# Ledger of designs, part 26: VH-VL binders against q96cp6r367to538

Target 1, 172 residues: q96cp6r367to538
Amino acid sequence: SGRLLINSVFHVGAERLQQMLFSDSPFLQGFLQQCKFTDVTLSPWSGDSKCHQRRVLTYTIPISNPLGPKSASVVETQTLFRRGPQAGGCVVDSEVLTQGIPYQDYFYTAHRYCILGLARNKARLRVSSEIRYRKQPWSLVKSLIEKNSWSGIEDYFHHLERELAKAEKLSL
Short names: E, the ipSAE of ESMFold2; O, the ipSAE of OpenDDE; V2, 0.75 times the mean of E and O plus 0.25 times the DockQ between their complexes.

## First folded at step 13 (VH-VL; framework fv_livmoniplimab)

Design y5 (at its last look DockQ between E and O 0.74; V2 from the best seeds 0.00; counts 0 for: pae E 3.6 > 2)
Fold by OpenDDE, look of step 13:
Structure y5 (fold): chain C 172 residues (1-172), chain A 123 residues (1-123), chain B 107 residues (1-107)
Amino acid sequence: as target 1 above (172 residues)
Amino acid sequence: QVQLVQPGAEVRKPGASVKVSCKASGYTFTSYYIDWVRQAPGQGLEWMGRINPRGGSTKYAQKFQGRVTMTADTSTSTVYVELSSLRSEDTAVYYCARGEYEYWYNSYTFDYWGQGTLVTVSS
Amino acid sequence: DIQMTQSPSSLSASVGDRVTITCQASQSISSYLAWYQQKPGQAPKILIYAASSLQSGVPSRFSGSGSGTSFTLTISSLEPEDAATYYCQQSYSTPYTFGQGTKVEIK
């Protein structure tokens, strides 16, 4: 039921790519700004091991539903898995809870980022997403959730891919 | 080689404004924050804020809110800090520094610094 | 704001001495602590990041330890060129804050 949204190679090293996506980097902040996210907060990464850490993002996203709220609060929890200091690459699992939207208590979205180093200045990014249900919605409600969620998710990650592509060109 | 170049000194009167430049070179300008840190004579270091050259978003220390403005010019790879309503207490060396997040520890460090600009505020 | 307090404010030691500087944070900052060295007329220079990681190019006689609220910078064997003021800095949250500094003088 998940979708693969990004599967691309960038001319950026795995470590750099990780830094760009999963730190408070200029790239990430700039990207979120472009997405018109507001009130962005990032907690520091924390955990018992450097190979397994967690952080929380909070932000406000614009909502395009004409009959609903114009914005929604989001809490995103990210878990980072590193292979080792010298291995390069990482996996980040993200759970995104959106509040203030219809049927918010029925579902959340989950994303998995996979960064794989291919060379010193080359890495592959794979991003897959899924909608997870806390409650089983009626068929019509599920359809609505799916339609609205995937539209937003796809736009977000397609935009991310484009921006990463731009960034790698600047690094060349 | 990464370099941050600042002017040597500026002199202003109380109530005036000063704008200090920081020209960056040797790296991708929009890939790193530039932070400003000042140091009063014989005193410690004080973080003023940072700017994202990518988009120009800023974060200021509350102490300077309303008086400080940081800007970035991507065409010249130059960051500026402007401080208004200057007071004698604003006399300090103002440093620009490149901020970087190390990927493993995600530790934010200032790995490169400008040589500093002495701003003197006196009547 | 997170307050950073260094101890001592100044010290004098001989070449070859072991020097220890402490930094206390007003709240836990995990390992988001850096140490800088500043010589007169110069900009600060990063020595240690993430509490205990040695910056590239920094002599091995420098080391950092600690987590949470208590941190230590150690110079195992003081060299003449180590005469400087040292600052701790938390990067846990903005505003980033520095300790008041520790001036190390050579006897």
Scores: ipSAE 0.881, ipTM 0.936, lowest interface PAE 0.5, mean pLDDT 94
Fold by ESMFold2, look of step 13:
Structure y5 (fold): chain C 172 residues (1-172), chain A 123 residues (1-123), chain B 107 residues (1-107)
Amino acid sequence: as target 1 above (172 residues)
Amino acid sequence: QVQLVQPGAEVRKPGASVKVSCKASGYTFTSYYIDWVRQAPGQGLEWMGRINPRGGSTKYAQKFQGRVTMTADTSTSTVYVELSSLRSEDTAVYYCARGEYEYWYNSYTFDYWGQGTLVTVSS
Amino acid sequence: DIQMTQSPSSLSASVGDRVTITCQASQSISSYLAWYQQKPGQAPKILIYAASSLQSGVPSRFSGSGSGTSFTLTISSLEPEDAATYYCQQSYSTPYTFGQGTKVEIK
């Protein structure tokens, strides 16, 4: 099923951590730039209520492809869940579709961010990920998809965790 | 205590350039945008652009594209705006302001402002 | 560019009066609107964000309402220190734009 990529406590309140990760914040924009993402667009959050919202990110990522394009297009759809306007924390489910890679029609990746407020200036972030198949690949192709996808997911979230830790230190 | 400190005044001739500084203190410099807003004498406010001090990326109002440059120096917590090819209608007070998206409400606001720098363009 | 039009351009009112300032956007901006107060020789000061949310430290006599294209700033009981110019600002899209201002004077 899925893998847990981040399970860490930060000395940053839940509301601030949500703003850093899920608005068009200086942190998020800087992080995506460090990842060499380009052509970044974010839609506004919208939905039936402030406690259930959706947004779409589009961006271009670098890929290592010796016989083809050096970049790929990504559409990431994020769905936000909160219990209320003053509740501590949130859950964001992300679905990431990448175009311009081998077997792109076979799979997408999904990520769940859970933010839980522990105190006014303290919150836990959990991130878990999984690979979801739309078509069943034969075993050799599946192994290739899994190897490449998990490598990218792990690099991305380990980098995110490091940058969050740096930002936490700078705030203190 | 959040503070943005700017020089008081600059005088330039038409065709010259001016570079105005904005020294930030009392908060984590790389956690907020810095925007520049100007106000001509007796007139309203005009947004010029913003810089993300985290990495230095910028967005400029189209009106200023090609003659405005914003930079940030994280070692001194200072942002600069440089405006080139000055003309008399560039005479204004130039404010730096701290900006951030209000996540819950999706609005972008300026919660702290510098005292402003009067740039006068005259021959 | 989204044009923001304020009315009136100026007004004069007595201490204790209810004052209403309006701001019209040239297209829908949802609730991406802020109100600022500026006194002579000073930088603007934020009063209201997200159309209706009061900034901390701002007196409760100030309130904001509206969404879409039409927005209102209300001072429920005018005080002498409220003499200033007031600006609305949209943040729906860049360039962020301000209304032309409304000057409020005490009679």
Scores: ipSAE 0.348, ipTM 0.757, lowest interface PAE 3.6, mean pLDDT 89
ESMFold2 (binder alone), look of step 13: mean pLDDT 93; pTM 0.946

Design y6 (at its last look DockQ between E and O 0.75; V2 from the best seeds 0.00; counts 0 for: pae E 5.1 > 2)
Fold by ESMFold2, look of step 13:
Structure y6 (fold): chain C 172 residues (1-172), chain A 123 residues (1-123), chain B 107 residues (1-107)
Amino acid sequence: as target 1 above (172 residues)
Amino acid sequence: QVQLVQPGAEVRKPGASVKVSCKASGYTFTSYYIDWVRQAPGQGLEWMGRINPYGGSTKYAQKFQGRVTMTADTSTSTVYVELSSLRSEDTAVYYCARGEYEWYSGSYTFDSWGQGTLVTVSS
Amino acid sequence: DIQMTQSPSSLSASVGDRVTITCQASQSISSYLAWYQQKPGQAPKILIYAASSLQSGVPSRFSGSGSGTSFTLTISSLEPEDAATYYCQQSYSTPYTFGQGTKVEIK
């Protein structure tokens, strides 16, 4: 029902990797700027416990549209789960809603980040993604949605993996 | 140990500009923000802005917008602040500080500071 | 801009005294408040972040409390090395702003 985009071990600890991806970190801000995202806002994490929190990102992404709008508005909701206060990792579920694209009411994308601590200076990141439908499009429209969405998802996460590897080398 | 090293003093005339360096060591330079905070003699602390050394993006206090430029050189692990159109009220100690968002709370704090550079603007 | 107002501007206390410094924000800043200590001729040093969390390496006699608009730094038993000026700092929104400072002297 989804695709695995990242399954890699990095020579950074789980807490550091969590901070890089899920705080308002220099890494995250720089990465989003490289993706040419604009109007980026991040809400604080909030929730009923440190083990279950939520935040909202809003941003504008570029789209290829020669005859219309060149950008789209995005709302990304992230929900963080930890098994306990001292867990060596976390799971973050992300739901991404895009406005200003064809068939925007039909679907959204969902992404799961899994961070598992392997050692003090080692962690595994797994990211998997899926397209979730709110309305069932006919087959030609569904193929178009999936082609465009998977292209964007793959570009984003392959770029993320490359930048994580680059940042890891600068730390090492 | 985390260190931020700055020059001790700079003297300038009104209308000139000054560029103050901040050399970072003991940590991964591109993993933390660097902020500039100044303190006029006998006065409190005033935040000027910050730079993300990863990519070079900046955010400036509106009071300084148009007069301040911050840059980072990853090859030397050095951040610079440049303040132009200097006035006598710009006389202050200029600190660089390492900034980080506390992951859980979202609070932004300065956990390591340079020793400060005294910039004196006088005729 | 969010204005931060500290009370008192200065105080004098004896070794062993409990010292309390307050900081008021001009609007709610949730818990986005830090406390710094600055000794003459030195850079500030962080003591407390997120209103109440003690920074690593800071003695446990320092504590912080409060949320919203009203915050307190407490030194439970004043030591001679605690003579300094103390600043609060909000990080709710830019520009980040500091209180005017509270000078603590040993009698």
Scores: ipSAE 0.200, ipTM 0.712, lowest interface PAE 5.1, mean pLDDT 89
Fold by OpenDDE, look of step 13:
Structure y6 (fold): chain C 172 residues (1-172), chain A 123 residues (1-123), chain B 107 residues (1-107)
Amino acid sequence: as target 1 above (172 residues)
Amino acid sequence: QVQLVQPGAEVRKPGASVKVSCKASGYTFTSYYIDWVRQAPGQGLEWMGRINPYGGSTKYAQKFQGRVTMTADTSTSTVYVELSSLRSEDTAVYYCARGEYEWYSGSYTFDSWGQGTLVTVSS
Amino acid sequence: DIQMTQSPSSLSASVGDRVTITCQASQSISSYLAWYQQKPGQAPKILIYAASSLQSGVPSRFSGSGSGTSFTLTISSLEPEDAATYYCQQSYSTPYTFGQGTKVEIK
């Protein structure tokens, strides 16, 4: 039950868009700050080739649970699949594990970023997300997980899309 | 081409403040960090802090915290560093530098520099 | 703060000579080390990043090596235009810190 959250064209080249999203770019850092993420750490991309790389992000997110913790630790693992130098663009798979939240052992979230170059200064970004279950929760628990997770995920990526649109204007 | 343009020199008295500008051109202003590094006459390089032009977030060296303020104006592609409560030891050439994290290694580099602004603090 | 110590503070060498400058970090900085060249009256110019990666446009006679706490900048064959002060800089953690510099003079 995945959802397509972003499917937009930006007047930014594919490589630049990739850098914005998947490096320690000013955009990413600024964006994460806007999201109120704290204690953000980013490992370097590593791998056997430049076409297939992995990195790990850790950060703390605010939680809006009146009876629970006010924050949660997150470990996000990103895997980058680069397209050849001529094609431009990339695919990034992200697995996000959140700790300190109810039913954390039941699920994690996964996201796929697809950047496709359309022109020198134009690229399409597609982002899809899904909730993956490590074990099957009973119906009420699942409903709770789904409700809370999608609310956060959708807000995050909608915010990302808006900020990318803003950044795009600044690049012109 | 990437250019960071600074004023040539500033003279201040002790206790005063100085604000040095760094006008960026030749690239997307909000896509790179701007760092400030100063160099006292005949001395080495000292990192002062960094600003993210996208959002304006800053990180200062502890040594300058409370005295330094970095700001960015996206409309003019200009970054400013203001240093208050100046003392003679603040006499130095102040450089703005474009900073970027290298994609693969994650290393932070200064690939472009302003020509520097000589700030002289004297009675 | 991480202290960076360069050696030597200054050296004089002839054109064509192999020149080696070392940089020692007070703690491990992995490969987060850059080398800069600064000529009198000019801003620094980056030569090497990530300890061993040559910056675009920099002559191949420049090379960097090392990891952890010990790093080396090498000029394989010194050219007259290489007369400058060289600085190492760690980017492992803020505050970013520089070595005290190594002045290279041409005989």
Scores: ipSAE 0.743, ipTM 0.896, lowest interface PAE 0.6, mean pLDDT 94
ESMFold2 (binder alone), look of step 13: mean pLDDT 93; pTM 0.949

## First folded at step 14 (VH-VL; framework fv_livmoniplimab)

Design z1 (at its last look DockQ between E and O 0.82; V2 from the best seeds 0.00; counts 0 for: pae E 3.8 > 2)
Fold by OpenDDE, look of step 14:
Structure z1 (fold): chain C 172 residues (1-172), chain A 123 residues (1-123), chain B 107 residues (1-107)
Amino acid sequence: as target 1 above (172 residues)
Amino acid sequence: QVQLVQPGAEVRKPGASVKVSCKASGYTFTSYYIDWVRQAPGQGLEWMGRINPRGGSTKYAQKFQGRVTMTADTSTSTVYVELSSLRSEDTAVYYCARGEYEFWENSYTFDSWGQGTLVTVSS
Amino acid sequence: DIQMTQSPSSLSASVGDRVTITCQASQSISSYLAWYQQKPGQAPKILIYAASSLQSGVPSRFSGSGSGTSFTLTISSLEPEDAATYYCQQSYSTPYTFGQGTKVEIK
């Protein structure tokens, strides 16, 4: 069961929006810094073609739970599917593995970004997320995983949407 | 038109510090990195580091760690590089450059440069 | 750090000649390679990005090729204004590094 977290139109071209979100851009780095992510590393995009690429992100996130560690290590793998330079837009699938948190071996989170060009300086961004289970947890544990995960995921993408909206205004 | 404007020259003694400015115009200041590259007389180009004007995060070459500080002022669209504990081998032309990442072709390049600032370190 | 080695260090050629400059990386950098032109007293100017893409406003006589560890800058027909020092630069990983440069002189 997934959730649609972003479904918005921005007055930014698809190529520019793609560059902002999926390159080592000032926007992305600034955003992650705002999220208080530390030790951020981004591998270069690589693959067998320009239309199909893969990269890996590693970073440390703060944990707000009173019990347990105050931070966690994250490995995020992104796969990019480009539509082409003329059409603009792309799809990016992201798998996020978090270590150092309770029940880390039971689940990971997956996200799909969809960018669609609508006009020269206009694009739609859709982001959907889901929790994927590697093991079936007890009902109570599952509820805890769901509650904590969705809280973090929603906050992250709502913040992203707000920052994109701010950037949009600066580009006008 | 994109412009990066630097001061002409600076003279310092060994052990002193120098701060070089780079004023940007003609584009959205916080949308691009600014990198610093220096060139000793008659020598090649050496990358010093990069700053994100959005938030002020920096990445320095290990060679300059502990001696270099890059800062950005968004109100004036100006980036600064400060180098401390100067030595004679720090004599060089210091360039600021705008870093651009072209996503489709996987490329990060310096598409605009300042005119450079000659920093001379001599006793 | 990734080492960039250019060849030759210098060359002299006549107007109209075909000029070739090579750049070798100590490890694979895919296509994260740019070429710059620098004239005396001036800042470098970008010519080629992504190994083979011509920067806007650059004459078509300039071209770049290569991938992985070996790259080439070619001037199909040398012009007097092409007298300069040329540098390759990798942007695959930090610290970004440059070749030592190739000085091109006109006979």
Scores: ipSAE 0.846, ipTM 0.925, lowest interface PAE 0.6, mean pLDDT 94
Fold by ESMFold2, look of step 14:
Structure z1 (fold): chain C 172 residues (1-172), chain A 123 residues (1-123), chain B 107 residues (1-107)
Amino acid sequence: as target 1 above (172 residues)
Amino acid sequence: QVQLVQPGAEVRKPGASVKVSCKASGYTFTSYYIDWVRQAPGQGLEWMGRINPRGGSTKYAQKFQGRVTMTADTSTSTVYVELSSLRSEDTAVYYCARGEYEFWENSYTFDSWGQGTLVTVSS
Amino acid sequence: DIQMTQSPSSLSASVGDRVTITCQASQSISSYLAWYQQKPGQAPKILIYAASSLQSGVPSRFSGSGSGTSFTLTISSLEPEDAATYYCQQSYSTPYTFGQGTKVEIK
């Protein structure tokens, strides 16, 4: 159904915000460390043009499971779109596949980051997410998938928004 | 203005350790990596590793793994490199440099450098 | 590790000459290549990033070209202050490695 997780204006320009979120930046590395992500790898961005590129992130996330594995493996594929080198922003679509969780074959999560430059030192970030089903689960399984997935997605993006706000203040 | 300030010289005997400081100013300390690059007399540049001052995570060149340690103190905006089990071949100028990925240009560069610290390892 | 090989190791040229320095990578590094200038007794200074992008404040007589494994730094008209050693550096993968340097002297 999709949900809007972040819709905020930051007092940093679109170029800086893009660098913070979509490069192997000190901000991104520090944020993932706070989330207790391990085994983090980021591929370079690549593609036929600077306006349409892809990268792949792999990492291990902690999960709360007293009876089984304490972690899960994740592959996140990000696709970047922009109109040109001087564009005032970009869109990044992310697809997140998690292995080592119940019903992993049924679904994956998708996230859209939209950065819009509003002024030289001002940009808007919008992040929306959805759960995409590869198989149609019965109602009890669907409720379980959605409860756990939305809890994780909301925690992640609300934490990201808080950390962006902190980093913005240090840059002022 | 961005500045990276290092001590001028250090002298040590083989087998000892040295710890070199790099004090940053003129920018947001936790927004950039700090890398260490050394240069032996009359020779080229050799990357040793880098530290993310946000959280203290590090990457070291394999050649130095096990005897190099980098730390950051955000309260003083200072990075340290410590090199142990010194050999005469470790005699070099040790530079700290500020690094960041340029997202749109797909590059990682060192845009500001300290003046260097000459570490001399001699009996 | 990715080896970076510069050519020539040294050269001597007159003011006004066009100077070309090459850098070869042992494997493709795409455009993840920078050029630095180092004058005696000083730290290196960046000239070119991303193989061909001129750093702010660097004179336009400097230019870079290439991608993949072969890269070139060009000084279109040598000036006295360009006497220095020049290094290429790859940033495709760690450890980041430098070429051995090219010393440029004024005749």
Scores: ipSAE 0.344, ipTM 0.762, lowest interface PAE 3.8, mean pLDDT 89
ESMFold2 (binder alone), look of step 14: mean pLDDT 93; pTM 0.943

Design z2 (at its last look DockQ between E and O 0.73; V2 from the best seeds 0.00; counts 0 for: pae E 2.4 > 2)
Fold by OpenDDE, look of step 14:
Structure z2 (fold): chain C 172 residues (1-172), chain A 123 residues (1-123), chain B 107 residues (1-107)
Amino acid sequence: as target 1 above (172 residues)
Amino acid sequence: QVQLVQPGAEVRKPGASVKVSCKASGYTFTSYYIDWVRQAPGQGLEWMGRINPRGGYTKYAQKFQGRVTMTADTSTSTVYVELSSLRSEDTAVYYCARGEYEFWENSYTFDSWGQGTLVTVSS
Amino acid sequence: DIQMTQSPSSLSASVGDRVTITCQASQSISSYLAWYQQKPGQAPKILIYAASSLQSGVPSRFSGSGSGTSFTLTISSLEPEDAATYYCQQSYSTPYTFGQGTKVEIK
């Protein structure tokens, strides 16, 4: 039921890539702005250790579905699992709850980011996504949820991949 | 070497506006925030806001909302801060600083500073 | 806004002395704390980041400690060139705020 959306090698070190994606970085803020996200807030990372931390993102996204609202509020919770500064790389699990959309109480989306250092200035990024159901919807409703969700998710991560590719060229 | 270069002193009358530039070099301009911090004579440091040179995203301190405008020119690697409706209490040295986020350490710090621009507001 | 309070406001010490400066935050800022040194007519210079990490090129006689709401900058053996004003700064949330500063003079 899950999909692998990104599986690419970038000419950016693992630590730098982590910073770009999972800090309040110019890259991330710029990217979200390009996505037309508004009212973006990022909590600091917090946790019991440096290797296991959590943060919360809130933002408003535009909705393209003509049958629904034109925008939606989103709460994204990210959990970070660091491999350590010497090992390079990390895993980030993201749960995205969208409010104000049809059947919001039925589902949420989950994403897993995997960064693996390959060399000093080279890292692999893998991103997989899935739709998780809290309630079992009718078949027709499920189809609609799937269609709308995957369309948005795929566009988001394909855009992210493109922007990362642009960024790595600037770093060279 | 990272360098932030600011102009010399500026003098303005109350009610006027001032625009201070900060030219960056020695690093990838769009990869770092630029923050503005001012210091009144004999006083401490006051954060004014930051700008993302990549897209022009800005975040201002509430104290300066409505009077401050930060802009970035990627073609010249220059950031600007404009302060309007100047008052005598706006007399200060204005610094631009590069903001660096240390991901592993969970820290945001100013690792490079301009030499500062003295802005004097007097009748 | 998060308030940062330094102590003392000023101190005078002799070369070779151990100097301690404290910074208190009005709420927990975890380790989002930096220390800066500023000499007259100059811009501030970063000394410590993340509460205890020494910035590259900074002498080892400087050290930082603390977490949550209480932080300390220590100069193990004061040198003449250490005469300056020191500031703590929180980066936990905007607006970023600084302590009022501690002026260190050499006897």
Scores: ipSAE 0.773, ipTM 0.906, lowest interface PAE 0.7, mean pLDDT 94
Fold by ESMFold2, look of step 14:
Structure z2 (fold): chain C 172 residues (1-172), chain A 123 residues (1-123), chain B 107 residues (1-107)
Amino acid sequence: as target 1 above (172 residues)
Amino acid sequence: QVQLVQPGAEVRKPGASVKVSCKASGYTFTSYYIDWVRQAPGQGLEWMGRINPRGGYTKYAQKFQGRVTMTADTSTSTVYVELSSLRSEDTAVYYCARGEYEFWENSYTFDSWGQGTLVTVSS
Amino acid sequence: DIQMTQSPSSLSASVGDRVTITCQASQSISSYLAWYQQKPGQAPKILIYAASSLQSGVPSRFSGSGSGTSFTLTISSLEPEDAATYYCQQSYSTPYTFGQGTKVEIK
């Protein structure tokens, strides 16, 4: 089933970490550029209340394809859950749909971000991921989907973790 | 204390280019966007675009696409806007401003401004 | 592009008066609206963000209200230092656009 990719404490408060990851922040935009994502758009957060909101990211990712398209289109839908302005954290669930890859109609990936405030300048981030199937592939195709997807997911979140660790030490 | 320092004035002829600096201090330079907003004499405010100093990512208003270039130098905490192919209607005060997000409201506003650079384009 | 239209273009009021300035957006911008004050020869200064939230250091006589397409800035009791031009600005989508301004004069 799911896999835990990040479970780390950072020396930034929960409000700052939420701003870095879940607003249209310099950190997030810089991270996506490092991943070579292009055509990046982020919708505003909207929803029933400030405690339950949704946004949509769209972007283009590079793919290794020697005989066809060198990129794929992604729609990522994020749902934000928080208890209030003083709750000291939030949960964001994302669903990532990729177009322009083999077996794209078979699956999508889902990710859960959990931020927990530990102190004024400390917060924990947990990220777990899951591959969800719309159609049941035969075993060889499933193995290919699983290997390629987990490789990409692990690279993405390990890179994110490294960049978060660097960010509080950077600059002025 | 947050400060954004700009030169006072620049004069150019039509067809030339101008490069305006904005030196930031009093905060972590790479943690905030810098936006450029201009104001023609007696007129309102016009957003030109923004730069992410962390990596140089830019977004320009479509009106300026192809004529504007924004850059950042993290070693000096300075951003620049360069506008090419100047016309008389480009005469304006050019402000740099720091963009701030407030996460609870997901709002983006300009919480600190430079004092502006008057760019005059005339023969 | 989202058009922002302010009313009135100018007004003249006495010290102590209640002053109201309105701003209309050409489409819904939810509460993604800020108000700025600009005095001659100076850069704009933010007063209100998110339609109704008072910026730190801004006097409490300033308030904002509204959502969707219609927004109001109110000065509950005008003071001499409030003579300035006021601008609304949307941050819903780029390009971020400003109203044309409202000039407030004392007298």
Scores: ipSAE 0.496, ipTM 0.804, lowest interface PAE 2.4, mean pLDDT 90
ESMFold2 (binder alone), look of step 14: mean pLDDT 93; pTM 0.945

